# Designs tried in a protein design chat: VHH binders against q9m2c9. Part 4

Target 1, 358 residues: q9m2c9
Amino acid sequence: MACIVEDPQRAGQSNETQIALISGVPDDISKSCLARVPREYHMAMKCVSRRWRDFVCSDEMCDYRNEFNLAESWIYALCRDISGGVFLHMLNPFSSRRSWKRINDYPYIPMREGMGFAVLGKRLFVLGGCGWLEDATDEIYCYDAAMNTWFDVVPPLSTKRCYFACETLDGKIIAIGGLGLNPNAKRTWDIYDPLTRTCKSCSDVNIVPEMEDSFVMDGRIYIRGGVGGSSTAVYSASSGIWERMDDDMASGWRGPAVVVAGDLYVLDQTFGAKLTMWCKDTRMWIHIGKLSQLVMKQPCRLVSIGNSIFVIGKDCSTVVIDVENVRKNKMNGVMVCSSIPKTWDDDIDVISCKSVAI

## First folded at step 20 (VHH)

Design a140
Fold by ESMFold2, fold request of step 23:
Structure a140 (fold): chain B 358 residues (1-358), chain A 122 residues (1-122)
Amino acid sequence: as target 1 above (358 residues)
Amino acid sequence: QVQLQESGGGLVQPGGSLRLSCAASGFTFSNHEMSWVRQAPGEGREWVSAISGSGGSTYYADSVKGRFTIARDNVKNTLYLLMDSLKSDDTAVYYCARSTYKWGYMYMFDIWGQGTQVTVSS
């Protein structure tokens, strides 16, 4: 595994020396102080000095923040505008003024459909896809949320694919099924690791051919194809074994899914917007409540942070459900939720959402 | 002004050899890791090789290990790529680039050369 060398410019002139992080303070104490600054100020900290920028962007700072439970999760939405351009929006849910902000896109990301979107550590990956006149691609774009910029060179997938399941598990990105140049691509998956440049293509007859949605729970990737869960499969990355999904679990997977504290939640959009939870002990779906605010803003994506589910629809219009609170507080079966306004960028489709903790 | 300029590309038969050079100016060359990056027409950029500022550490993509050698001359501010046993898959525009950040096999560069064409065909 590599230790990444960040910003190698360290030259000094005559009578210059390595500048302390904070004048008169030992560096180890300075680092402990800097690592405790809220994430919303990290961009400003990068402007103080080269040493501050290097530390703020470093694995050392991230490791410290994780060790002391200081990491803050922000939400990133992969979006498409009316022109077909692909870009990111970002939301800091801990800010007193919770609003979506567009991330300026320095690299050209061509108009593509059926792209994967995954997170590995502090980095967001946009994988594959296909265009109007373009075959499926193996290209990958990567945004580093600590550096606030895109990588210039990113190793590709082993297999060109679009409309595939894409999840992070055990420190690797797994791209499963979908469409590609080879008709049999639907029964393959890539195990992608940018640190080792390991991207293995595997095959198995148990792979669901029509990939629509997925989630990760208890070390497994759950995959749904077709409407109402007509094609489902379960993958265990540790063993490489594909299994059949529980029929009762599959039958209730009728919309976007998210896992909160080990519990599977689904927003069933069949008859209004209804949040349900899978109970493993009884093998039944439990109805949590209705979400009437959502009916206007579809399709919807779900992301969890702590005990909160963020329901993100068209134009990044967002409803926040605190699942612990809504178990106690309902008004006539309707969940009590907060909302976050849509973006300034009207007519925006949200392709996928993920959170990044730094 | 900071500048990188490649030379030494050309047409070569499979199994042949080429030496690429990259002249650097406008910055302290020995303080920076340098890379070679290639791009075939219609394809994405592929990192090929890197060398530390001192020249003490070298890194290669698996596709070129054992065939390519990266070197630098910190007196002449010049980066080299010695390419042996060339294959048709090596056909690309080769760029000299100054590294600012890397994570595994992913790279950020702030300065690029204009590129030099390498074509391997009979």
Scores: ipSAE 0.648, ipTM 0.860, lowest interface PAE 0.9, mean pLDDT 83
Fold by ESMFold2, look of step 21:
Structure a140 (fold): chain B 358 residues (1-358), chain A 122 residues (1-122)
Amino acid sequence: as target 1 above (358 residues)
Amino acid sequence: QVQLQESGGGLVQPGGSLRLSCAASGFTFSNHEMSWVRQAPGEGREWVSAISGSGGSTYYADSVKGRFTIARDNVKNTLYLLMDSLKSDDTAVYYCARSTYKWGYMYMFDIWGQGTQVTVSS
């Protein structure tokens, strides 16, 4: 049950900032107790008082839960319907009734393609993109998962982009390559720091044009692009430079990728669907198992939570792979997986998926 | 229905002045920080100025400090921007916007007006 938070009802908020969160309990102790409540109940907590709502929605609570390993990751899928409308679905993977829920639409997001999708803390950012009649934009929208509310964000991106790699690294959003009004955007990258109001724009000949996919592993951003994913590049945060990807590693990156406990997994959908893992020590791709064609429609997106990979396809139809369990328990080379039903909203495409830990 | 409506834009010579207004309706105006945001042709949106719900605190972008004054009338539910010593670089569409909060230096706006054009030209 959602908490009703209407702005006209906040007239007395200043008076409540001086009132204890729990009568007779110091606020530090109260915050410790409230932060331990499971995320599924946070909506109800917002209805208790204005002070509870403010704390539940705060970066302080999110930071506390992460610091003490209490954070719970929920999955958010950026989707497009048949009309071209863009919206979010959300999945609480810890619920006994695991089902996708549609997040209330944000009326100011125009129909567009090639958008960036990035997570910083409790916030999901939708960046850039282009439309049929619109060139690339610099606009940024933010969904605050704790508030369950959308916002327009100012300042915008420094470079208008679509079909670009977009990743979060060291608390910053990094937008790489893509297409835009600037003909040189294809070999540029921007570091967008929401906390300092600054963006840096750089260029490097190793940046591939027309981005297809990316992932972050061990402080590095890995990028695949070009025709059929023919080009790859790696940004190393420690050196600040771009380099070419290991050829053996690149050869097996033929589908969506995800990192689980420091290990790179790729779902190769070229001839069916099979999960592989990159073994750094041997420099080989290890076959983990196959997914049944009947369970999963292409194309798919991958998100990890703990040791589980969530494979999310059309209409948010989802298969869950416990990578530890599946490596030990296969039937005729086919992975034994659980599933989560598709949404009731038919004919939607999943553009990108991320997890948000609160 | 929550709405913001700007007015007061126009054509002005360099060094001139304009006063922008923004009428607010459908919410408790005095409880919200309000901002002016501008967008020049071909450029991204630029935050210009903000004022607290009570009017007790005002903030300005470096590019307009000393030249622009933000104000509000919580009885008439109206936000103002007094613009003095206008320069050609101030040419833009000016929007009023309702801030819910800031995260670092990012402004999070949930409601926008339609904008009013300000042109500074000889």
Scores: ipSAE 0.545, ipTM 0.842, lowest interface PAE 1.5, mean pLDDT 82
Fold by ESMFold2, last read:
Structure a140 (fold): chain B 358 residues (1-358), chain A 122 residues (1-122)
Amino acid sequence: as target 1 above (358 residues)
Amino acid sequence: QVQLQESGGGLVQPGGSLRLSCAASGFTFSNHEMSWVRQAPGEGREWVSAISGSGGSTYYADSVKGRFTIARDNVKNTLYLLMDSLKSDDTAVYYCARSTYKWGYMYMFDIWGQGTQVTVSS
């Protein structure tokens, strides 16, 4: 799906004749060439000239790369340090030296818990949350991964929330349930769209309190909540209707979940970290394999890129699981794993992880 | 030296009117979209209004549409916000800001004024 095209407004634009992007090359051809440069070099391209920086950061370049299947997914981890400060780490999983890099902390995100974390296109959103001395907030922070900077003003949620499910579906962010100043917040959801500045708030008595986990699959949002994560529900954004989750499917959702090419995987950490997959044809969970307990410190988060599942735990310690063979033949085969070193910041909790394709 | 300096804030009764001014210097004012942004105590920043460099296009937040009018004088390099029918909810520090980027209703600014306080109370 294409990004909405909106040209950045420039500071100090003059009537002076502009210099070509590449000497002796028409700008349209230059843009085609620049858009094909691998993402790992985009930061260096921004240093060449103001015109290069503006194009590399533009929606036009992002749209071209998405349209021609050139987009590259990087992983972003929302983290908290021992002092309670909230910040981002970023990982380029395709680099020959795979290591986590801390993203600058400006603006400072105050100490908060129960925040939502979602992606729209090239932008990461940190939503809501609460602190010890403060009630839930409707505040939203937005990071633009192409510009490598935070927006200064972002429209808030319509409902102050913490400890809620937060997912992106059909170009909108959906914030579901949780706690807040509105005593009915646990049974409401907001549909947030920063492009139209509209935010629709809805309610349904079937929504369970306190969200534990969520995932998106086949155009629907699955949530797990209630006392000890005992209740599940399914939201269809196209119709706005809540449905009951399949009981057999729900019974195996006993840990972090991720979807890989339409197939649901769950990491069950109740006894030895065990990866399972839901087989909808047989309505059964199948065992994929176990991971060493030494690399699986809780809490852990899952994110996928292609046929790879990234298991991200304490200090951003990461295990990469390739499930290509499992998906194609659906047998207990070899679970291919590799690891990525933890970050240099010790005692870092990973709150949530998402991927951004640019 | 690129600078933005706001003035015209003060105490006003509900239903009253106020005019804010923002003097710009050190850049070609007419080339830039300008915005007013406000911040109430304990709240995040809220975009209020924007005007194109030429003055040909104006934009307003729903909360102020019909009550506030943004204007600019490109000869005097001055941005204005004309506020009518003021409500207690309009109480905030108002900032003049130079826009560098927007996506939908999300904004990035590179230059900010120091702000001027507007208080609406009986």
Scores: ipSAE 0.592, ipTM 0.842, lowest interface PAE 1.2, mean pLDDT 82

Design a140
Fold by ESMFold2, look of step 22:
Structure a140 (fold): chain B 358 residues (1-358), chain A 122 residues (1-122)
Amino acid sequence: as target 1 above (358 residues)
Amino acid sequence: QVQLQESGGGLVQPGGSLRLSCAASGFTFSNHEMSWVRQAPGEGREWVSAISGSGGSTYYADSVKGRFTIARDNVKNTLYLLMDSLKSDDTAVYYCARSTYKWGYMYMFDIWGQGTQVTVSS
């Protein structure tokens, strides 16, 4: 028999709600001041009081910072060490130090490959994957970048998947195709929403198995997969249908890709490491420059912040390329490059990289 | 000392029923949202159900909605899970846990029980 007694209190709320955030200052003014503090100091702010910690970690603060163009993007790298352990590194690209830090927080992510890595707001998701001794999983791990901690329980995907395309679109994570115990996994996609039930949507036979890369541009998800990475497809968010990728665009997609201000960049590693850009207006690939193999060790991943492309290789060794002049369509195009020291750890493979703005 | 202790697990046939209990001690039970979480062999943790501190709001995973009922007794500091129409898929270790934060159906917990085994087989 159920017994219910009314005595409400929400989890994570403090009993300090009647204490002013700043003595002698109305809370709405205090929040405006606190929200303007640079992100590098947010961890220190969390130590001032429970009310400060709750605000710094809140959606309200993140929403304010986005609304007033104060949000700062930090880079998170999903990494694997020599033992097969999976973990995160984080980089504040705006710090004068600019060094990678390992996130040593819970949970332990099992040895897996073919995982999805996606961002939804201030939260990072590690989805699915498989291992040497295990089939594909539907398990999801979620890290909250404002709270600097992992959720203990996260609803799984509706379909067990590995080697699938995984992107965020319209506030939802879309997991597309891949391999799994379900023989139909390669023809399906999950629309994952942690606020509601995960949805399963079936697609036609044109979705290729084993996805190698994806990107989002202009409300569309572009995927590349197949045995040699030769198959491409486009998911159009406006209609929910699949379309054929432009053949000329697909022909230059021969390595990791990133989108900067609506322009597609690819690090083509077929015959060296050269950065190319798809020019939407002319429908041609433009060669931007070549990266020295002495600086970068494969595998490499790309992530963008503003007009900068971060090329992240083994041990999180990083080259930063400023494409501002190329983005402004200047004929002489000037790449500005710098490097960020590798992590202190050795033999670290970078699986995927994303940015989180807070 | 803060503790959560589950009981009431056991072996049951498909279609059967069980009632789980979780005794809470060492904290003000009525101030906290509580959850049931389960873990099948070789699987990850699955959130099952949650109930507000007062008991006025209840939440269920889709996999158990309509079959399971969560309740609490704030006088006896006890959390309950009534499980009806049990299926083989419900076989798992069931934990009670104290919530510290949630976003949608994602949870952070600071206190866990030891768990109680529920096995559904013929």
Scores: ipSAE 0.625, ipTM 0.839, lowest interface PAE 0.8, mean pLDDT 82
Fold by OpenDDE, fold request of step 23:
Structure a140 (fold): chain B 358 residues (1-358), chain A 122 residues (1-122)
Amino acid sequence: as target 1 above (358 residues)
Amino acid sequence: QVQLQESGGGLVQPGGSLRLSCAASGFTFSNHEMSWVRQAPGEGREWVSAISGSGGSTYYADSVKGRFTIARDNVKNTLYLLMDSLKSDDTAVYYCARSTYKWGYMYMFDIWGQGTQVTVSS
């Protein structure tokens, strides 16, 4: 875990008698204590003092929580409403009252399509996209989940992109393919490394221009695109090259994909909604179960937390699948799922979903 | 309401000097790092300079180091950019922005001004 070395130059804050985080307690101990507070209370913690706020909003807080295995994953959905407005919804899956909440809108996320959505640490990034009257953009917006604040990011993307794959790997944001004014952009990918402060642009003929889906598994990035999702490729960070995806694996990638505990799951939407798993050993797709169409409004996105798959459809309708339970209880092909009811009256399309652990 | 308003832009000859100002309102100015960001025609936004809340620390892009000076007056809630030895490449809309933190090579901003045009031409 590459510790983002905070630029030591911020150390020049004046010797003001730094008010202890907790009176009578060394700061290290105080930090350890504060880091153990459940995520649902972090907003309240920020109201205690400036120092508390700064700590809670720091990467250090995340480091402590990770070290203590206290990190809690919440789900974030990038959504579009009927007006074309883009907004972010959040779900705390650990809450007794599981409900989606709309995050305060960033005033400037215009009516865009084809945006990238990436998570790096506690930060969500909305990248690129295109509008009805606008070509591909290079704009980057960042939501800091700890700060509960939207930011504009400078510099922008090196290449204007829409309908591109966006993934995170090894602390880097990788933007792959997409559409834009530059015809060469379709076969390029950019690697943004915040630690080294570098952006590397590369090209590969195996990159497909229109991206439909992507996922990361075993340190590799898998992409699907082309007409009807017919083209697939795999990026290996070790080699730095794109390779052809296994044909057997590619054949079963017929919907949104998610990796759970190292295994690939796909919601095959060809004939209903079937959850399938790629078996690495047999190199076959295994049918896990069927979702009722009554419970799920397409299009759906998948997010995994632990051993659970969250299927998020239209209006943020959510079905939760416990993969272990489903694998054990192969009863009659119907998966027993819990549902999170619709909280919104408005028609909402889910563009992309990610989880953020804090 | 939180607002930033830039002023001082204009037409200047190469080698000339210009002083930009940004008036801040609606927040505790001294508690925030402030930055100047510019956007040249047809180009993306470029970070130019930043100054800490207290004014004790200043940062510059390599492209402007030695030529530009960022300053602030916390009593007047005003940010300044002194631009010396201006070049044609400095032609851009200059924005005042409230910066929260730098993450690697990325600067994060939550509030922007409307910008002021700086044109360096002979």
Scores: ipSAE 0.638, ipTM 0.857, lowest interface PAE 0.6, mean pLDDT 87
Fold by ESMFold2, last read:
Structure a140 (fold): chain B 358 residues (1-358), chain A 122 residues (1-122)
Amino acid sequence: as target 1 above (358 residues)
Amino acid sequence: QVQLQESGGGLVQPGGSLRLSCAASGFTFSNHEMSWVRQAPGEGREWVSAISGSGGSTYYADSVKGRFTIARDNVKNTLYLLMDSLKSDDTAVYYCARSTYKWGYMYMFDIWGQGTQVTVSS
């Protein structure tokens, strides 16, 4: 079962005549119209008919929107409350009323820590983790952002892991290092593909044993570990080989990182909250601006949409930084910011954040 | 009311056999693909097998292929799982479920049974 089937399964083979999506309109024209509706209305469209729900939730609609540059990215934050429950918050950054909304359909995983969070297309994956009384797990949860619900059965990782690096590259999720009951977990990585159920476990003695942060840039996974980020490594997905990170680049990686259009940005929190950018041409870190501690409460996570970096802190308090001018002109240090209020709930930690384009 | 009720679980020695049954009510059984899903203690759910509404197509996870047989009786509205050559790793709660969507090896189900315990020991 290598193929993808978006529609609900049907009993036996079907030769049924299809009911039109819109009465009197050919389906191809109807699909073109429906695919142009802004994403914020997609949930309402699912209430019109089963045919509309199937199309809105389909890979066909997502592919159409991507092909015609209609895709809209929303931000999903994996969060933990004070009871240890794990859940998602969602932000539509294009809404006139930009506020975080809680997704309450997620099964709670109380006290689970060290989970991976990754995106494949329209699907969000929560991988592994451990609890106070629970050993590391290979469990994976998958949320379909178009269906707005969780899969009931998801194939697990090959290796039980927690506190590991987790990134998506080339249509696969790569889970790297971490801790587990298997003592080899810290020197291994899994290449996970839910479509083929292939999960290859690889090993290399040179892997950094204590994972702190990671990012993907130019087909490579960059990993930071050790005390204060003193240990770094680079995984080249095309070759499967681990290599040393550029010392100058590594020296400025002192906080959460995000990549915007091939440029690396880091929120350096060593002496306050300073946004910096790695300039490939000069091989230097450029100071972009400082964020007030009164506005942003740590720990912070970064995600990008277009030319905007979203800095998401405690309780989902968010600062939006437009870096368009910096990208266009390396000599321009001007930073334009806006903010999005924290959630109504207090004491929410943001574990990780990702964007999903539909 | 739409319902699924499993039966036939129990304690079996390694190499033994069991037949699980799932009685369906409240919907047109023959119109729906049905699955068996299992969950071992402390583990996630694992899809085991599926059968098309007509019974013409059957599917199996690699872990059970050749040992388990899924069947249905559309007159009695009953789903079966015939388990042969049982191993200790087959110990789990087995659920009957009605499939609605899949992507690769990931599944969504809208109706679940209560589950029946299968224990393969000693």
Scores: ipSAE 0.602, ipTM 0.843, lowest interface PAE 1.1, mean pLDDT 82

